# Designs tried in a protein design chat: VHH binders against THO complex subunit 6 (THO6). Part 28

Target 1, 367 residues: THO complex subunit 6 (THO6), of Arabidopsis thaliana (Mouse-ear cress) (q8l4m1)
Amino acid sequence: MYGDATNWNEDEYRESILKEREIETRTVFRTAWAPPARISNPDAFVVASSDGTLAFHSLNSLVSQSASFGYSKGQDVMVAEPERVVRAHEGPAYDVKFYGEDEDALLLSCGDDGRVRGWKWREFAESDVSLHLKENHLKPLLELINPQHKGPWGALSPMPEINAMSVDPQSGSVFTAAGDSCAYCWDVESGKIKMTFKGHSDYLHTVVSRSSASQILTGSEDGTARIWDCKTGKCVKVIGSQDKKSRLRVSSMALDGSESWLVCGQGKNLALWNLPASECVQTIPIPAHVQDVMFDEKQILTVGAEPLLRRFDLNGALLSQIHCAPCSVFSISLHPAGVVAVGGYGGIVDVISQFGSHLCTFRSSSL
Below, E stands for the ipSAE of ESMFold2; O stands for the ipSAE of OpenDDE; V2 stands for 0.75 times the mean of E and O plus 0.25 times the DockQ between their complexes.

## First folded at step 9 (VHH; framework vhh_7n9e_1)

Design c01 (from a67 with G50S; at its last look DockQ between E and O 0.39; V2 from the best seeds 0.00; counts 0 for: pae E 2.6 > 2)
Fold by ESMFold2, look of step 9:
Structure c01 (fold): chain B 367 residues (1-367), chain A 119 residues (1-119)
Amino acid sequence: as target 1 above (367 residues)
Amino acid sequence: DVQLVESGGGLVQAGGSLRLSCAASGFTFSRYAMYWGRQAPGKGREWVSSISYSGSRTYYASSVKGRFTISRDNAKNTLYLQMNNLKPEDTALYYCARWKSGDYEFDYWGQGTQVTVSS
């Protein structure tokens, strides 16, 4: 072949088609409720999306763009727009967390580009519309960069993606779950890795800190969850089977407020563990693949590859089942006041009151 | 079964261009970083380019940087290598490979597609 112009034109056409398809298939991977902790009146949250953006939404502005919402078909979906959107990562943004408990907290984000970036929350949240347009290139205050690995034939890996983060509120340490099968503990002040947690045989989906025991828990594509001592970096316990025939990823994990109860999402099951007893006390079958879990006091919230938010008690009894706007849901975030944000496929986030009523729905990005 | 099938090779004059494709099946393509490698006659395998799971990050061997472009279409499970300004030293069997994250090695690769660059 002689490198004709047809190949160049076809490449441009292909790229335009890929861009259009990306917009149509956008996904919200994580939502997070923001400080301040005015627990009676949740005000704002941040959304991390597959296009690499972080979007800011306030509940106050959502009232002007929404009405009572139920499941809708086609054009009936009423969606609100974000107040501010920044391009935080090259490739998907997978997680957001807050470092700190007040209005001066850092907003942390991580993604496919192997970076954690920290944003001053007040700057992110407090820009007005005219300044937002002029400041559409807000710069991060912090950048943590995963190690790059070498492989055979002189190959260089992409920097491993960061799929999840956890912040230990007592120590202020930041933990990351990475695509190189490791978790890392970061010193935020120095930007250096304090500890590496090696042992999984495939990439990590989730990390949860257990402050009371100076531990973290990780969930992996290798079908196991692991508990690690943060002081030594050593694996204390392996939960689940490394048998390839029963290899179902551990997609999500959560601890209750006492840090004595652990729930793991794996395939179409929730496994409930009492950690002091080292026992799996309950397995709850779920009709769809589990994609996120969390505790609300002694109740378990879960979402998955279906448009439902389910709530269970510790005995496995279904307490409620609420239809959600995304047809596949990847994220639950719970405000202490009981308001829930769920986000997923289509770039959609649904906000549900503590009473189970729908407050609003919004699109994660308009970029 | 995991399969990687390369295509698009051929004979081309120096300075010319080719576009290679790698059709992937039997696994969730979008979960894996993908690589192009090559093997010249009588030589060992050589890394050419790699691309992250989402396509957001690309990396190139110094010998091809600026001339080759790796890309992927996760909706079509296809990996691409656009090769411009080809040189006789680019003559090789080109193959795509899947990265095994836990072991830092490749666990699957195709049979390859031959690229021959004449002077």
Scores: ipSAE 0.309, ipTM 0.723, lowest interface PAE 2.6, mean pLDDT 81
Fold by OpenDDE, look of step 9:
Structure c01 (fold): chain B 367 residues (1-367), chain A 119 residues (1-119)
Amino acid sequence: as target 1 above (367 residues)
Amino acid sequence: DVQLVESGGGLVQAGGSLRLSCAASGFTFSRYAMYWGRQAPGKGREWVSSISYSGSRTYYASSVKGRFTISRDNAKNTLYLQMNNLKPEDTALYYCARWKSGDYEFDYWGQGTQVTVSS
């Protein structure tokens, strides 16, 4: 049956192609699982993308959709409609974190525009899914704006991008790693900067909070990690090569649950540090550049510029290598149930079980 | 070695236009905010415009806002300043400068290109 080509809407087709291209050119920079306090959607997560959007998805919904459409697990990428989407930033959204553990948790995002924005998670998740993917103009409850400084010739410094965040609800603080080589401690209630951490010689990639010690750790393009005292703002230790020429950027960092172990993604290496001993105990070579790292109890998970999720023990032994859908992976996030979400190039998110099975592979639909 | 080389200056009549270029080398251009400054005869240097590393954010001095446009091509390691509706007051040596993050200073600048606007 030669379908009547006469009703071909060229404009519609063009739009569809443009949308597809837009989706395919996205990059997921960060995924975050929602706090378990929401009984109604225990397996929900947020996706931050290069287009500045935050998309909220339900794993159950995704799995159901995948099954309904006959998507083969691990091979086909489904285009999924998010439960809610918000344009959070002008330019890329680089990080997303939850502040709090209960129903009153804030969803925080940061991005290229030098802003942190926060929403009540409950309000964010309660989508009156009005069918029309209209940019939900949900006004943020919290907005933090990086400072601009006066420079020579009367210049104003550019508003630096925020590349990463860490939260410390116990102290009421959000920490940001910025493009101006500084980290900032923000008071969540007042929205003001409490402390500035200056000392790196290049922009920051990552920040992690060590609440038990009232410290933060920062990783920089300058090839070093620094440990800071949150009370004084002083750098207490510099971690990295003393040779400037051999310094590889610290692109990612993670603390274990005890906050005694630090893992750093540094080029094509993972460096494992015992913080109490101030000693690098292990260096693990990786075939590709590391882009994200985290702990799963006593194991290290890492992703990077390869379509692989790698798992190591603390001795540096490779425990598992799992193929993942993104060819370059920028984010790994672990659900309490052991499920891992990885996101990366192409706007692709791959949800992988603790056993290495693909539960769902998808892209968020475009706004 | 870090190098910044300005070009495109010249003599132009009031109301005219010029496009300045700054060729950058010796560093990863795409990771630095870049600036234009100028120095008029008998005056100190003044900020003209700035652009973020990605080009997504631009800033202008009040004196040039609406007339000048800063842009960059990171693939070509080049910074641009489109100057429209030029005024005699815009006569100056124009400098390209690299912003040093954290220190709130310019660590490198070029030799400059002369812009002269005749009345």
Scores: ipSAE 0.588, ipTM 0.826, lowest interface PAE 0.9, mean pLDDT 90
ESMFold2 (binder alone), look of step 9: mean pLDDT 86; pTM 0.865

Design c02 (from a67 with S54H; at its last look DockQ between E and O 0.72; V2 from the best seeds 0.56)
Fold by ESMFold2, look of step 9:
Structure c02 (fold): chain B 367 residues (1-367), chain A 119 residues (1-119)
Amino acid sequence: as target 1 above (367 residues)
Amino acid sequence: DVQLVESGGGLVQAGGSLRLSCAASGFTFSRYAMYWGRQAPGKGREWVSGISYHGSRTYYASSVKGRFTISRDNAKNTLYLQMNNLKPEDTALYYCARWKSGDYEFDYWGQGTQVTVSS
């Protein structure tokens, strides 16, 4: 080992190596674009990671960091310093959503600790936090805590994790998909559960609100998707196989803007449903397991256990296929201007322009 | 096919410590929350402690909180209970149990390991 003074500080070097290993073993489970001041100028987004942190990044800052990035030996991807980082959860943070579209919007997160936590986005984004300290000094404005259930021997259940959220500000509600096989409707103003949706036989991966019909849709490890009436809490329809020998989890779901079209990711397939007709219109085979789906107008975006972002039309025709930096991708988020953020394995986030060009690729730094 | 084998019990004086182990086999251990329960002679079973799938959250009955520590090693398929400051009322047969989330019950438990605390 040669004596450059900066290279010879063994404790600082050892800490640096351990931090790099920690960052490279992380997973980004969700990215979300912040409410923009102008829809044509995407700038801010939030990254939820397996270490329980939420990290706010500015696209302008990322471009600046990328321009000064020198590839270090042993580093393939820039490690980016976020504008703001908080430890939102004990254990992984699985989902992030914005409740509202203005300066009073809430940044909501959920995770393995069975909690939904919410902050005022303005205070989160404008807090004067030194990046070198990366400390959490914001208190959440909102905290929703999953119920525990009675069991034998006087025990209570483990706190069920929350794997996904869907917001419906029109009804003042947040819906959660939980690890106790239930979904819950929470009234944001009171913080209380308005409805419990019970019927799945295994934990839930995804929940989508369909406010036009007062319904939610859930996807489960049990191989089914279910449609629920929010007024009664009753299951209206079960989609998929209940045969344990052939069941595949429903990992992701999305509704289009009209709430008439539903896409479900299940195993290596996308299933497209027209809900007014109550029929599966199209099944699109995917070479890898599907991990997230969404609609972009009439088009379907999907990612999965491969380094690709795929785009399909409603007839199942492949419109584009863009290589992504994470080798396994768990999240798509689309800004109305057409910019896409994807995140996944290795803590890697890839930001792709509306024209398919990569704007930046980075690993999000954490606390 | 599912087996849970407890060990580490024994005789200890009040104020002493013991560490119980539960070896799990026949299932994917890391997918299940796990609990310790106990049964004193002539009494029903009662829960003692529980731990989530990945060990991030732990739960304790009020009678043992602050004295007992549950942990798990998913690589070794083993559940642990560190018992400190033991009292004579902790004397019982201790069981590890597997939690079934969809049914809110234990679906498997072991034969138990005896802990006897003398005064």
Scores: ipSAE 0.405, ipTM 0.792, lowest interface PAE 2.0, mean pLDDT 84
Fold by OpenDDE, look of step 9:
Structure c02 (fold): chain B 367 residues (1-367), chain A 119 residues (1-119)
Amino acid sequence: as target 1 above (367 residues)
Amino acid sequence: DVQLVESGGGLVQAGGSLRLSCAASGFTFSRYAMYWGRQAPGKGREWVSGISYHGSRTYYASSVKGRFTISRDNAKNTLYLQMNNLKPEDTALYYCARWKSGDYEFDYWGQGTQVTVSS
């Protein structure tokens, strides 16, 4: 049936192509599973993307849609409409974290605009998305803005981007890693900076909170990780090569559940540290640049500039290698049930079961 | 060695336009915010415009806002300043400067390019 080409709306077609291109060039920088709440789907997660949006998805919904449309698991990328979407940042959203463990948790995001924004998760998740409103104008409950400093010639410093966050609800704190080479401790209640951690010589990629020791750890482009005392603001230790020429950027960091083990992504290596002993116990070579790392109990999960999810034991032995849909993966997040969400280039999120099966592969639809 | 070389200055009539360029070398250009400053005769140096690492954010002094546009090509290691609707008060030596994060200073700047706006 030769579709009547006479009603070809060129403008509509053009818009559709532009939209498709936008989606295809999008990058997922971070995924985060929602805390279990009575009012929320326990299998819900948030996706932060390069377009500055936060998209909320339900795994159950995604799986159902995939099945209904006949998408082949692991091969086809479904375009999925999020349950909720908000334009959170001007420019890329780089990180998302939940502050709290219940229905009163805050959804926090940070981005290129040098801001942290927070929403009440319940309101975010339950807000009636008028299908007709392309942009959810849900006002954030929390807004933190990086400081600008006076410089020479009357100039103000650039607004530094926030590349990563860590939360410590016990102390009422949010920690940020910024483009100005500083980490900041924010008081969530007041919205004010409590402490500035200054000492790195280049911008920060990552920050992790070690609550049990009242410390934070930062990773920097300068090739070092630093351990900071949260009470004094002082650097207590520098981790990394003393040779400046051989320093590889610390792009990602993670602590295990005991907060005794640290894994650092450094270029094409994973460095495993025993923090109490202050020793690097293992260096694991990776064929591609590491972009994210985390612990799953006594295992290390890593993703990077390859379409692979790798799992290692603490001795550095490769346990598993799973192909994932994104060709470059920027985020890995672990559900309590053992399900992993990986996100990366192309706006693609791949949800992989504990056994390595693909549950759902999708892109969020564009606003 | 870090080098910043400004070009594109000259004599222009009031209401005219100029485009300045700054060629950067000796460092990873895309990792630094860059600024334009200027120094008029008998005056101190003042900032004119700034641009973030990726070029996504731009900053302007109130005196040039709406008239000047800062941009960068990271592939070419080049900073630009498009100056429109130039005024005699814009006459100055214009400098390209690298912003040093953390120290809140300009650690490097060029020799400058002279811009003269005639009435």
Scores: ipSAE 0.608, ipTM 0.877, lowest interface PAE 0.8, mean pLDDT 90
ESMFold2 (binder alone), look of step 9: mean pLDDT 86; pTM 0.870

Design c03 (from a67 with S101T; at its last look DockQ between E and O 0.82; V2 from the best seeds 0.59)
Fold by OpenDDE, look of step 9:
Structure c03 (fold): chain B 367 residues (1-367), chain A 119 residues (1-119)
Amino acid sequence: as target 1 above (367 residues)
Amino acid sequence: DVQLVESGGGLVQAGGSLRLSCAASGFTFSRYAMYWGRQAPGKGREWVSGISYSGSRTYYASSVKGRFTISRDNAKNTLYLQMNNLKPEDTALYYCARWKTGDYEFDYWGQGTQVTVSS
């Protein structure tokens, strides 16, 4: 049946193509699983993307949709409508974290605009606002803005981007890693900076909180990681190469559950540190640049500039290598049930079971 | 060695336009925020405009906002300043400057290019 070409709306078609291109050129920078709250969908996660949006998805919904449309697992990328989407930032959203473990948890995001924004997770998740409706103007409950400093000639410093966050609900703190080479400790209640951590010579990629020791660790483009005392603001240790010429950027870091082990993504290497001993115990070569790393109990998970999820033991032995849908992966997040979400280039999120099976592969639809 | 070389200055009538360029070399240009400053005769140096490393964010002094546009081409290692609706008060030596992250200073700037706006 030769569809009546006479009713072809060129404008509509053009818009559809533009929309598709927009979706395909997006990058997922971070995924985060929602805390197990009495929320109707315990298997929910948030996706932060290069377009500044936060998209909320339900795993059950995604899997159901995938099955209904006959998407082949691991090969076909589904365009999925999020349960909720918010334009959180001007420019890319680089990180997303949950502050709290219950129904009163805050969803926090940071981005290129030098802001941290926070929403009540419950309100965020329960709002029936269809994507078809105008930009969900859900006002953030929390807004933190990086400081600008006065420079020479009366100039204001650039607004530094926030590249990463870490949370410490026990101390009521959010930590940020910024483009001005500084880390900041924010008081969540007051919205004020409590402490500034200065010492890196280049911008920060990552920050992790070591709550048990009242410390934070930062990773920088300058090729070093630093350990900071949160009470004094002083750097207590610099870890990394002493040779400036050989320094590889510390792009990602993670602590294990005991907070005794640190893994650093450093170029095409993973460096494993025993923090109590203050020693690097293992260096694991990776064929591609590392972009994210985390612990799964006593195992190290890593993703990077390749379409692979790699799993290592603490001795550096490769345990598994799983193909993932994004050709370049920027984020890995682990669900308590062992399910992993990886996100990356093309706006693609791949949800992989603990056994390496693909549960769903999707892109969030555009606003 | 870090070098910044300004060009594009000249004599222009009030209401006219000029486009300044700054050629950068000796460093990774795309990693630094860049600024324009100026110094009028008998006055101190003042900032004019700034741009982030990626070009995604721009900053302007109140005196030039709406008239001047800062841009950059990272592939060409070049900073630009489009100046429209120029006024005699805009007469100055214009400098390109590199912002030093973390130190809140300009660590390098060029020799400048002269802009003269006649009434």
Scores: ipSAE 0.609, ipTM 0.875, lowest interface PAE 0.8, mean pLDDT 90
Fold by ESMFold2, look of step 9:
Structure c03 (fold): chain B 367 residues (1-367), chain A 119 residues (1-119)
Amino acid sequence: as target 1 above (367 residues)
Amino acid sequence: DVQLVESGGGLVQAGGSLRLSCAASGFTFSRYAMYWGRQAPGKGREWVSGISYSGSRTYYASSVKGRFTISRDNAKNTLYLQMNNLKPEDTALYYCARWKTGDYEFDYWGQGTQVTVSS
């Protein structure tokens, strides 16, 4: 006999099943650790999802919720309650970045609706998350809107999505990678475009700033990466081939701390470039399509269309391989302490310690 | 081989309705925004309606907003235009067109289907 089964409400059970299915059909496109701050801003990160939401989580709250998780509910992954959830975009949210420092930072997001929206991090992180729904929607401080372009027959283009952002820490410039094959530099104060980087023949997946040279790098579906001069807006280098028969999209890119080394995720390969020499010095084959890369000092972290987080040295030697909960992983983010958050398919986020152990695995609850 | 084949045109009395179809082949239809355009006798081509690759966003010229509805079925690789409350000024050859991401132009369009609205 089951005591819980004798008094259940069928409508509440059906609503519970529908909610669970909505959460399980989501994809996490980006996780981002908040910069370390004063004591009031503990180890925290933000999750951007395919439903257009941004969800704030603190590691302490996640560990506490994980400690109460039981296998008897038939769940394979804990559903965690975020500290704060906001609907930032109509359609998927693709990227999150922090603009500025500590408690004065802005939380920036971009998505399928062709907008960048910005929030005061202090208001987002320190607001009382126990407020009910109508009071739980913060008004964004900032909105940048992609241009629609004139076309033939008097038409305007569809609104281009924004797939990625980069913040140049030296200049404070914000760059976006757009679905109209352009990257844009934005004046955050006026909300206007300062520079347009046009030359790719298909949408952009990624943008990375190279502060030391006043450059940005873009990676595209057209199979090329490009290096752009931020002063003139001109393309100074094209890496790769635009031949569609042999084309492999450039899905992700990262620079090392010296800004001399570039790693590109391209198809089932990591390509390591020495930028002063303008040559590819190493290619590391990956069993699945690469979806994100980053440097941890002189080591390369990568995730892709498989449930693995891999770490390589610059010579291509595999240093570690850790199983991740999402079956396809779209985002990797690294805390300065060496803790890694990965997110992907199924709305799943996996938090992995500097020693490779899993601190927490969860799905974020939605609005 | 990119192919766009329009159908569903004809003669219609003013106030009537027609439903145009555009069968697409030779490309991954669900990856492209699609548009309807038209060309009346003695005039240049003008856009009528557009739809995003997923169908989640639709766009209409002011002359047809509220009367025409664009839709797509990505499983059948087909674009549609439901035209209601037709007027003689809607008389034109109607084209479906594929939006070219990089150059902000249409790179392919069909031969068109004639719509003629009598007063």
Scores: ipSAE 0.423, ipTM 0.795, lowest interface PAE 1.8, mean pLDDT 84
ESMFold2 (binder alone), look of step 9: mean pLDDT 86; pTM 0.871

